# Designs tried in a protein design chat: VHH binders against q9p7j3. Part 6

Target 1, 174 residues: q9p7j3
Amino acid sequence: MILPLFPETQVHVFVYENVSNCAAIHEQLISQNPIYDYAFLDAATILYKKQVYSAIIRALEDRRDEQMKTKTIHSEVILSLSPKTEISSAFRQFSMTKKSKNIVVVKIDSKLTEEEEFERLDKLVEGNRVEFSDEELQKLIDFKVLKKNYKLDPSTLENPLASILSSIALRGYS

## First folded at step 11 (VHH)

Design ab19
Fold by ESMFold2, fold request of step 14:
Structure ab19 (fold): chain B 174 residues (1-174), chain A 120 residues (1-120)
Amino acid sequence: as target 1 above (174 residues)
Amino acid sequence: QVQLQESGGGLVQPGGSLRLSCAASGFTFDDHAMSWVRQAPGKGLEVVSDIGWSGGRTTYADSVKGRFTISRDNAKNTLYLQMNSLKPEDTAVYYCATHSKYGFPDRDLRGPGTQVTVSS
């Protein structure tokens, strides 16, 4: 996918359910294996496609403006999902862990088509690919986690999109 | 082997200053954001401040904002914390920690800590 404000940057987003090897993927990330240079997100934290796209756009804006806090664009996406700029809480709250069961995977600066990137990623992730859609994301979200991560009132949890997107857009001003 | 070693702690009176240092080795220092984390007696860990890989972007806990300054020297593989206007509630063990390059949570990569005691 090509975002209008970043026409030279190809982005792919994949969703996997029932992933059996998150611990193995985590070991590769610890080892800094560049084959695993993706943003691996816990799907329990993601309710909307726009949530992911907003974080990607924010990370790309920070890269363009030479204001990235983390070294890779993928780790910057993880940071950009958080309403706060504090790195450890962002990684703890949004990253895939050894215990994750469902994940959202982001690749930025891909030189491959979506299906070519999927073929590479599918060798790394043992799980079932599902559509990147609000319908599928809603099946995988944990609303208790979402409420905590974005400090949502119970009365706004039914339709929290604007609050979440505002938190991402205003990150650093809170 | 990743190694982080804090220094510069000690006993200081309220209102005083200390400068903490953290020497890093065994990894590419400028690939990693860094933080200072403290543990006061009987309390959990608190992230005091963090700093981006290049040294330009920082975050501070509300309790230290305006009094503490985090910095880094990538040529010397060293992280710093300048602590001014110290208060008794700043008494804690202060740890240097590194954040993963690829964005997984990892607090296992921290040093043994340095004691800061603010007391009359």
Scores: ipSAE 0.663, ipTM 0.861, lowest interface PAE 1.3, mean pLDDT 90
Fold by OpenDDE, fold request of step 14:
Structure ab19 (fold): chain B 174 residues (1-174), chain A 120 residues (1-120)
Amino acid sequence: as target 1 above (174 residues)
Amino acid sequence: QVQLQESGGGLVQPGGSLRLSCAASGFTFDDHAMSWVRQAPGKGLEVVSDIGWSGGRTTYADSVKGRFTISRDNAKNTLYLQMNSLKPEDTAVYYCATHSKYGFPDRDLRGPGTQVTVSS
């Protein structure tokens, strides 16, 4: 996928359910294995495609402006999902954990087709790929976690997307 | 192995200043964003300040904005926290912390901490 704001940057997003090796992936990330340079998100924290894309765009903008807080574009995507500026909060709230069962995986700057990238990633993730859609995401979401991460209340829950996007977009502007 | 060692803490009067340092080793320092966090007696861990991997982007807790300055010297693998206009409520153990290069919530990677006490 090509984002209109960043035509030279190819982006792929994959969703996996029933992932059995999140702990193993975690170990590879800890060891800083470069072939695992993806944004691994806990699907329990993601409700909308636009939520992910908004974070991606924010991260790409940060990179464009040479204002990345984190070293990699993928870590910046994770940071960008958060309404908070604290890095620890962002990583804690949105990143895949050893206990995650369902994940969203983001690849930035891919030189491969979506299928080729999937084949590559599929060697790393032991789970079932599902469609990257709001319909599939809503099956995986934990609303308690979502409400906590974005401090959603009964009023903002009437339009969660707007609230989430506002939180992402306006981080640091409160 | 990752090692972090804080220093520079001590006892200071209100309005005083301290400069904390954190010596890092065992990892590529400039691959990681860094933070100062603190824990006051009877309170939870609070993020004081974050600094980007390059040192160009910084953020602060509201309680310390305008008084504290986070910086880093990547050539020396050292993180700093300049604390001015210190208040009694700044009393805490201060820790430096490193974050995952790939955004993974890793184990708590911080030093043993340095005590900062602000009292008349």
Scores: ipSAE 0.880, ipTM 0.932, lowest interface PAE 0.5, mean pLDDT 95
Fold by OpenDDE, fold request of step 14:
Structure ab19 (fold): chain B 174 residues (1-174), chain A 120 residues (1-120)
Amino acid sequence: as target 1 above (174 residues)
Amino acid sequence: QVQLQESGGGLVQPGGSLRLSCAASGFTFDDHAMSWVRQAPGKGLEVVSDIGWSGGRTTYADSVKGRFTISRDNAKNTLYLQMNSLKPEDTAVYYCATHSKYGFPDRDLRGPGTQVTVSS
């Protein structure tokens, strides 16, 4: 997918359920294996496509402005999901863990088609690919975690998308 | 092996200043965003300040905004924390921490810490 404001940047997003090797992926990320240069998100923390896209856009804007806080565009995406400025909080709250079962995987600056990228990623992730859609994401979400991450209350839960996007957009300004 | 070593702590009076340093080794320093965290007696770990990999972006806890300044020298693999207008509630062990290059919630990697005591 190409974003309108970033026509030279190709983005792919994949959703996996019933992933059995998150611990193994974890080890590769710790060792900084470059073939694992993706944003690996815990699907339990993602409710909307627009949530992911908003984080991607924010990360790309940071890169455009040469203001990335983290070294890689993918780590910046993870940071951008958080309403908090603390890096540790962002990574802890939104990144895949070794105990994750369902994940959202983001690839930025891909030189491959979506299908080609999937074939590459499928060698790294042992799970079932599902559609990247709000319908599939809402099956995987942990609302307790979501409410905690974005401090959602009965009022903001009337329009969760608006609240989440506002939190992402206004991080560091409230 | 990742090594972090904090220094510069000590005893100061309220309103005083300290400059903390963190010497990093065993990893590519400029590949990682860095943080200062602190732990006061009987309290949990608190993030004091974050700094981007290039030093361009900085963030602070509300309790230290306007008083503390985080900076880094990537050529020297060193992280700094300038602490001005110190208060008794700033008393804590201060730690330097590094974050995952790829955004994974890795184990908390920090040094042994340096004691900061603010007291009259």
Scores: ipSAE 0.881, ipTM 0.932, lowest interface PAE 0.5, mean pLDDT 95
Fold by ESMFold2, look of step 13:
Structure ab19 (fold): chain B 174 residues (1-174), chain A 120 residues (1-120)
Amino acid sequence: as target 1 above (174 residues)
Amino acid sequence: QVQLQESGGGLVQPGGSLRLSCAASGFTFDDHAMSWVRQAPGKGLEVVSDIGWSGGRTTYADSVKGRFTISRDNAKNTLYLQMNSLKPEDTAVYYCATHSKYGFPDRDLRGPGTQVTVSS
């Protein structure tokens, strides 16, 4: 897909459930294998499509403005999900780990159609693709993790979207 | 083989200054954001400061803002921490750490540390 403010940047987002090889993917990321240059997010941390799009937009804005803290646009997406700019916390809180079961995968600057990118990604991820939708994401979320990552109080948990998006948008202005 | 080596620690009086250095080798230094992490006696690890791959973007713990300055020299593969107005609460082992290029948690990539002791 194409975001209005970034018309020359093709983005694809995929969701996989019941992933059996997160440990193998993690090893490839440790080895810095460029074939794995995606943002691999733990789906337990993602409740809304807009959460992911807002992080992508923030990462692209930081790239445009030469303000990226991390080296790759995909690692910057992971950082951008966090309400704070502290790198260790962002990666620990949002990135896929060896123990992850469900993942959200982001590709930015794709030169492939969505189906072509899926065919490539499907060779790397052993799991079941599901629709990138709020309905599927809410089946995979861990609300305890969400509350902790964004410091949500009980009243906010009924409709946390505005608090989450504000945290992403205001990151780094302190 | 990734290597990080801290230096510049020591004993200083309250109000004094120290400059820590971290020599890096075995990886492409400017592909990685870096941080200083400290561990006070009997405490867990605290991220003191981090700095982006290019040297421009920084974050500081509230306890050190205005007193500490992180910097890096990518030509020399070296990370620095200038510590001014030191307090007894700054007493800790200070570690240099590198962060993943691809965004996974990177808990095992830090140096052996250098001791900073602030006391009268």
Scores: ipSAE 0.629, ipTM 0.846, lowest interface PAE 1.5, mean pLDDT 89
Fold by ESMFold2, fold request of step 14:
Structure ab19 (fold): chain B 174 residues (1-174), chain A 120 residues (1-120)
Amino acid sequence: as target 1 above (174 residues)
Amino acid sequence: QVQLQESGGGLVQPGGSLRLSCAASGFTFDDHAMSWVRQAPGKGLEVVSDIGWSGGRTTYADSVKGRFTISRDNAKNTLYLQMNSLKPEDTAVYYCATHSKYGFPDRDLRGPGTQVTVSS
C-alpha cells in the first residue's frame, strides 16, 4: 500500500493464525537477524486495520521529523501502538511473544510486491495466512487485553475505535 | 559478551545529588534504547526513565520528573542518571537496562545494579 503523505514508502501487512513457531522467531529477533526485520505484533492486541495503519503513520511521521525513539521503523510501529512513550511497556503489551498464537506482521520500506513479500515471510512463519481485515482481526482479538492496553471504559468498549485512535494520536501526553 | 555495569551509588543526605553511570560493552550501544529501573526494599521494579537510541527522546516516571535527568554518550557507550533533590523514597537498587533493537519484550538485559541510599 502507498500512503499519500509518504508516497515513496511501500507497506505490507500480513495476518497469521495458528502460528506454531513464535518461539523460533523470537530466537531470531534475539539474535538480531536482519532477515526478521518486521514488526511482529500479537494479534490478541489488534482489533482494527485502522489501529495498525495509525501506528504506521505515527512511526513514519516520527521518522520524518527525526524523532524516532527506537532504532528501526518496525520497532517504532510497536511503540506507536501504545498510548504511552515508555518503551518496555509498549513492547510487552503489543509485541509477539514466544507464547503468541496469532500475529500481525508489518513490513515498511518494502521493495517487493505483496505476493513477493508474502513468499519471503511465509518461509519464516509457520502458520495460516488470513486476510488483513477487521472481520478476521475480530476473531483473533482478546478484548480483556485491548481494554487494559488502552484503558477503555465500559461506555466505549462495544465500539472502541475512536478511543483507540485518540490514544495513538495523543501518545506521550497522558 | 554483553555487559552492563552500574556505578555511582552510595549514601547521601536528603536533598543531595548523585550521578549514576552505566558502562555498556559487547553490543552496538546506539542500536538500543536504554532505561534506568529501580527496586526499593520490598517493592517491585519501577521504570524510572528511558531514553531513545540517539538520546533525543526521554520518558520519566512521575515520581522523579523534574529531579532526575537521563542522558547517554554514544561515543563512550555510557548511560547516565543525574539524580537531584534526592528523597528517602528514592532509596533503591538502580539497574541499567537495554531494550531490544527489534521490539521483542522478554528478558530485557540489565546490569547487577548499584545501591542508592537516601537517609538523614
Scores: ipSAE 0.677, ipTM 0.868, lowest interface PAE 1.3, mean pLDDT 90
Fold by OpenDDE, look of step 13:
Structure ab19 (fold): chain B 174 residues (1-174), chain A 120 residues (1-120)
Amino acid sequence: as target 1 above (174 residues)
Amino acid sequence: QVQLQESGGGLVQPGGSLRLSCAASGFTFDDHAMSWVRQAPGKGLEVVSDIGWSGGRTTYADSVKGRFTISRDNAKNTLYLQMNSLKPEDTAVYYCATHSKYGFPDRDLRGPGTQVTVSS
């Protein structure tokens, strides 16, 4: 996928359910295995495609402006999902954990087609690929976690997307 | 083996200043964002300040904004925290902490800490 504002950057997003080896992936990330250079997100924290895209765009903008807080574009995507500025909070809120069952995987700057990237990633993730859509994400979301992460209240629950996007876009501008 | 060692703590009067340092080793320092966290008696860990890998972007807890300044010297593998206008509520053990390069909620990687006591 090509983003209109970043035509030189290819982005792929994958969703996996019933992942059995999140703990193993976790260990590889700790050891900084470069073949695991993706953003691994807990699907329980993601409700909309636009939420993910908004974070990606924010990260790409930060990179363009040489304002990345984290070293990699993928870690910056994870950071960009959070309304908080604390790095530890962002990673804790949105990153895949050893106990995750469903994940969203983001690849930025891919040189491969979506199918080729999937074949590569499929060797790393032991789970079932599902469509990256709002419909599928809604099946995997934990609304308790979502409400906590973005401090959603009854008034903002009427339009959670707007609140989420505003939180992402306006982080650090309070 | 990741190693972090804080220094510079001590006893100061309200309104005083301290400068904390953290010596880092066992990892590529300039690949990692860094933080100062603190734990006051009877309280949990609180993030005081974060700094980006390059030393550019910094963030602060509301309680320390305008008083504390985080910085780093990547050539020396050292993190700093300049603390001015100290208050009794700043009394805590201060820890240096590193974050995962890949955005991973890793186990707590911090030093043994340095005690800061603000008292008249």
Scores: ipSAE 0.798, ipTM 0.894, lowest interface PAE 0.5, mean pLDDT 94

Design ab2
Fold by ESMFold2, fold request of step 14:
Structure ab2 (fold): chain B 174 residues (1-174), chain A 120 residues (1-120)
Amino acid sequence: as target 1 above (174 residues)
Amino acid sequence: QVQLQESGGGLVQPGGSLRLSCAASGFTFDDHAMSWVRQAPGKGLEVVSDIAWSGGRTTYADSVKGRFTISRDNAKNTLYLQMNSLKPEDTAVYYCARHSKYGFPDRDLRGPGTQVTVSS
């Protein structure tokens, strides 16, 4: 897809459940294999499509404004999900780990259609693709993790979206 | 082989200054955001400051804002921390840390550390 303020930037988001090879993917990321240059997120941390799109938009804005902390746009998306500015906590809290079961995968600056990118990604990920939708994400979220990552109190847990999006948009201003 | 080596620590009186350096080798230095992390007696690791791959953006822990300055020289593969107005609570082992290019956290990419002791 293409975001309105970034018309030259093609973005694809994929969701996989029951992934069996996160450890192998992790080894490729350690080796800095450029074929694996995606943002691999733990789906246990993602409840909404808007959460992912807001982080993508924030990362793209920071790139446009020459304010990226990290070298790749994909690592910047991971950083942008965090309510805090510190890099290590963002990577620890939101990135796929060797133990992850379900993942959200983001590709920015794709030169491929969604179908073509999926065919490439499907060779790398051993799992079942599901729709990138709030309905599917809700099945994969860990609400305890979500509450911890965004410091949600009981009053916001019924509809945490506004609190989460504010945390992403206002990071570093409090 | 990837190497990070801190230097510049020591014993200093309250109100004094130190400059820490971290020499990096075995990897492309400007592909990586960097940080200084410290471990004070009886405490866990605290991120003191982060710096972007380019050196263009920095962040600081509230406890050190206005007193510490992080910088990097990508031509010399070196990270720095200028520490001014030092306090006893700044006593810690200070580590240089490299963040991954692709955004994973699970290997500790830091040096052996340098001791900073602030005591009269």
Scores: ipSAE 0.565, ipTM 0.809, lowest interface PAE 1.8, mean pLDDT 89
Fold by ESMFold2, look of step 13:
Structure ab2 (fold): chain B 174 residues (1-174), chain A 120 residues (1-120)
Amino acid sequence: as target 1 above (174 residues)
Amino acid sequence: QVQLQESGGGLVQPGGSLRLSCAASGFTFDDHAMSWVRQAPGKGLEVVSDIAWSGGRTTYADSVKGRFTISRDNAKNTLYLQMNSLKPEDTAVYYCARHSKYGFPDRDLRGPGTQVTVSS
């Protein structure tokens, strides 16, 4: 996928359920293995496609403006999901952990088609690929985690998308 | 081989100043955003300040904004915290923390800490 404001930047997003090797992936990320340079998100924290795309756009805007806090665009996507500016909170709340069961994986700056990138990623992730869609994401979300991460109350739970996207867009302006 | 070592803590009067340093070795320092975190007696960890890998963007907890300044010198592999107008509430062990390059928290990426005590 190519975003209109970033025409030179190809993005792919994958969703896996029933991942059996999150602990092994986690060790590779800690070891800084560049083959694993993706954003690995816990799917329990992601309800909407637009949530992910908004974080990607925010990270790309920060890269364009030389305002990235983190060194890689993928870690900046993880940071950008958080309503708070604190790096530790964002990583703790949204990153895949070794206990995660379902994940969302983002690749930015890909030179490959979606299926070519999938073939590479599928060698790294032991799980079942599902469609990146609001329907599939809704099956994997943990609403208690979502409510906590974005401080949703009963009124915002009626339309959580707008509240979530506003939190991502307004991060750092409180 | 990865090491973080804080220094510069001590006993200081209210209203005084201290400058903390954190020497980093065994990794590529400018690949990582850095933080100062503190733990007051009987309390949990509080993130005091974050700084981008480049030094170009900083964030502060409300409790220290305007009094503390985080900085880094990537040529010297060193992180700093200038603490001015110190209050008794700033009494804590202060830790230097490295953030993961690929976006995961790493609990082993924190130094042993330096004690700051603000008392009259």
Scores: ipSAE 0.580, ipTM 0.822, lowest interface PAE 1.8, mean pLDDT 89
Fold by OpenDDE, fold request of step 14:
Structure ab2 (fold): chain B 174 residues (1-174), chain A 120 residues (1-120)
Amino acid sequence: as target 1 above (174 residues)
Amino acid sequence: QVQLQESGGGLVQPGGSLRLSCAASGFTFDDHAMSWVRQAPGKGLEVVSDIAWSGGRTTYADSVKGRFTISRDNAKNTLYLQMNSLKPEDTAVYYCARHSKYGFPDRDLRGPGTQVTVSS
């Protein structure tokens, strides 16, 4: 996928369910293995495609403006998902953990087609790929986690997408 | 081996100031955003402040805004925390912590800490 404001940046997003090797992926990320340079998100925290894309756009804007808080564009995507500016909170709330079972994987600046990138990523992730869609994401979401991450209440839950996007867009604003 | 070492803690009176330092080694310092966290007696770990890898963007806990300033010198592999107008509530062990380059939670990676005590 190519975003209109970033025509030179190719983005791929993949969803995996029943991932068995998140702990192994975790170890590779800790060791800073460059072949694992993706944004690995816990699918339990993601409800909408637009949630992911909004974070990606914000991260890309930060990079464009040379204002990235984190070193890599992928870590910045994770940060950008959070309504909070604290890095630790963002990573804790949205990143894949060693106990995750379902994940969303984001690749920025890919030089490969979606299928080629998938073939590459499929060597790293032991799970089943599902469609990146709101329908599939809503099957994987943990609403308790979602409500906690974005401080959703009965009023904002009437339109969760709007609330989430507002939280992402207005991060740091009070 | 990745190492973080805090220093600069001590005993100060309310209204006083301290400057903490964190010496980093064993990794590329400017590949990582950094944080200061603290743990007061009988309380859990609290994030005090974080700073971008480049030293640009910063975040502060509400309790320390306007009083504390986080900064870093990437050439010296050092993180700093200037603490002004200290209060008894700031009494805690202060730790510097490294954030993951790739965004994975690693909040356990911190130094041994330095004690800050604010008392009359």
Scores: ipSAE 0.897, ipTM 0.940, lowest interface PAE 0.5, mean pLDDT 95
Fold by ESMFold2, fold request of step 14:
Structure ab2 (fold): chain B 174 residues (1-174), chain A 120 residues (1-120)
Amino acid sequence: as target 1 above (174 residues)
Amino acid sequence: QVQLQESGGGLVQPGGSLRLSCAASGFTFDDHAMSWVRQAPGKGLEVVSDIAWSGGRTTYADSVKGRFTISRDNAKNTLYLQMNSLKPEDTAVYYCARHSKYGFPDRDLRGPGTQVTVSS
């Protein structure tokens, strides 16, 4: 809920499976409806809790340092999941799409408890909430997509966590 | 009423320079990161460069690093691409593209493009 590096920033993360209205949510985001200002991620791209937290931390560091590429902290989280700094690729690879079935939803700077935020989000998402845990995420991941997005070679496929986290943390460094 | 309009293309010799401009209207320009995207004959779209909403951070394709400079003037709602040391491989239609505020690719707005031709 509270990240040690950013103790005054409240974060909530929710996971939904079997979401039936991703197309409707997508239309609201395209229309720039501010009620939908969350990071909506395709769960097929997320294997670990640490993957999401590392992207959140990177986005918050970029905000602190006045280095955000995108206007909202939530779109910056989407960018921060990518090993590349190029915006179009990051959005294409990690954002929820109209065809997504399972999603991870991030809210940063929440002034609400987890339950209060859930109650608001649940009015927007038609799906079943599951626990934000590595166990649940593993059930929803598409390993082919994960391998492609992070260019995982055979030597890292048994333990991809370190490679993924390094890609997020070291993005933009030579 | 959302519009992007590129200008400044033309025919140049190898080694020459051009400056492209993109005028934006009908939306809050500094809410959006921007890109220059090009399409060479018979090729797909290539992102040449992007720039943060503020102008503070930029990314370049390897093929143009050191030769091209993206910039923006948020007071004039204008995006620029300074292209130096042009090569025949840079021949393409160049498009100005807007990125969505909330991080979705299906709302990338782009203009009609401007032709850049580099040949002897």
Scores: ipSAE 0.581, ipTM 0.825, lowest interface PAE 1.8, mean pLDDT 89
Fold by OpenDDE, fold request of step 14:
Structure ab2 (fold): chain B 174 residues (1-174), chain A 120 residues (1-120)
Amino acid sequence: as target 1 above (174 residues)
Amino acid sequence: QVQLQESGGGLVQPGGSLRLSCAASGFTFDDHAMSWVRQAPGKGLEVVSDIAWSGGRTTYADSVKGRFTISRDNAKNTLYLQMNSLKPEDTAVYYCARHSKYGFPDRDLRGPGTQVTVSS
């Protein structure tokens, strides 16, 4: 897809369930294999499409403004999901782990169609692709983790989306 | 082999200053955002400051804002922490930490640490 504010940047988002090789993917990330330059997110931490897109937009804005904290746009997306400024916290809270079973994968600056990108990614991820939708995401979410990551309470849970987006948008604001 | 080595710690009086250094080797230094973390006696690890891969964007814990300055020299593969107006509560082992290039949640690579003691 193309984001209105970034017409020259193609973005693809994929959701996988029942992924069997997260540990292997993790090892490739550790070894800094460039073909794994994606944002690999734990689906247990993602509830809304807009949550992901908000993080993507923020990361792209940071890049545009030459204010990226992390080296890659994908790591910046992961950072942008966090309401905290701490890099380590963001990575621990939102990134795919060796034990993850369901993941959301983000590709920025793709030169391929969605299907072509999927074919490439499918060689890396051993799992079942599902639709990138709020409906599918809500099946994969761990609300305990979500509440922890965004410090949601009974009042903010009345409108979780608003709370999450506010947390992302106002990161660092006190 | 990836290595981080902190130095510059020591004993200082309240109000004093120290400058910590972290020498990095075995990896592309400017591919990684870096941080200083500290662990005080009986306490957990606390993030002190983060710095962007480029050395531009920085963040600080509230407890050290206005007193500490994180910086880096990518040409020298070195991370720095200038600590001014030191307080007894700043007493801790200070670690240099490397963040992953691709944002994976693996343990931050840290050095062995350097002891900072602030005492009258």
Scores: ipSAE 0.881, ipTM 0.932, lowest interface PAE 0.5, mean pLDDT 95
Fold by OpenDDE, look of step 13:
Structure ab2 (fold): chain B 174 residues (1-174), chain A 120 residues (1-120)
Amino acid sequence: as target 1 above (174 residues)
Amino acid sequence: QVQLQESGGGLVQPGGSLRLSCAASGFTFDDHAMSWVRQAPGKGLEVVSDIAWSGGRTTYADSVKGRFTISRDNAKNTLYLQMNSLKPEDTAVYYCARHSKYGFPDRDLRGPGTQVTVSS
């Protein structure tokens, strides 16, 4: 996928359910295995495609402006999902954990087609690929976690997307 | 072997200043954003400040904004925390912490800490 404002940057997003090896992936990330240079998100924290895209755009903007807080574009995507500017908070809020069962995986600057990237990633993730859609994401979301991460209240629950996008877009300006 | 070693703590009076340092080794320092965290007696860990891998962007807890300044020297593999206008509430053990390069919550990678005591 190509983003209009970043035509030179190819982006792929994948969703996996019933992942059995999140702990193993965790160890690879800790050891800084470059083969695992993706943004691994806990699907329990993601409700909308636009939520992910907004974070990607923010990360790309940060990179463009040479204002990345984290070293990699993928870690910056994770950071960009959070309404908070604290790195530890963002990572705890949105990153895949050893206990995660469902994940969203983001690849930035891919040189491969979506199919080729999938084949590569499928060797790393032991789970079932599902469609990257709002419908599938809604099946995987934990609303308690979502409400906590974005401080949603009854008045904003009517349209969570607007609140989420505002939080992402205005991070650091609230 | 990843190592972090804090220094610069001590006893100061309210309104005083301290400068903490953290010496890092065993990893590529500029691959990681860094943070200072603290633990006061009977309280949990609190993030005080974090800093981008390049030293550009910084974040501060509301309780220390305007008083503390985080910085780093990547050439020296060193993290700093300038603490001004110290208050008794700042009394805690201060730790240097490394963030994950790829955004995954890393293991607890902190130094042994340095004690900061603010008292009249």
Scores: ipSAE 0.825, ipTM 0.902, lowest interface PAE 0.5, mean pLDDT 94

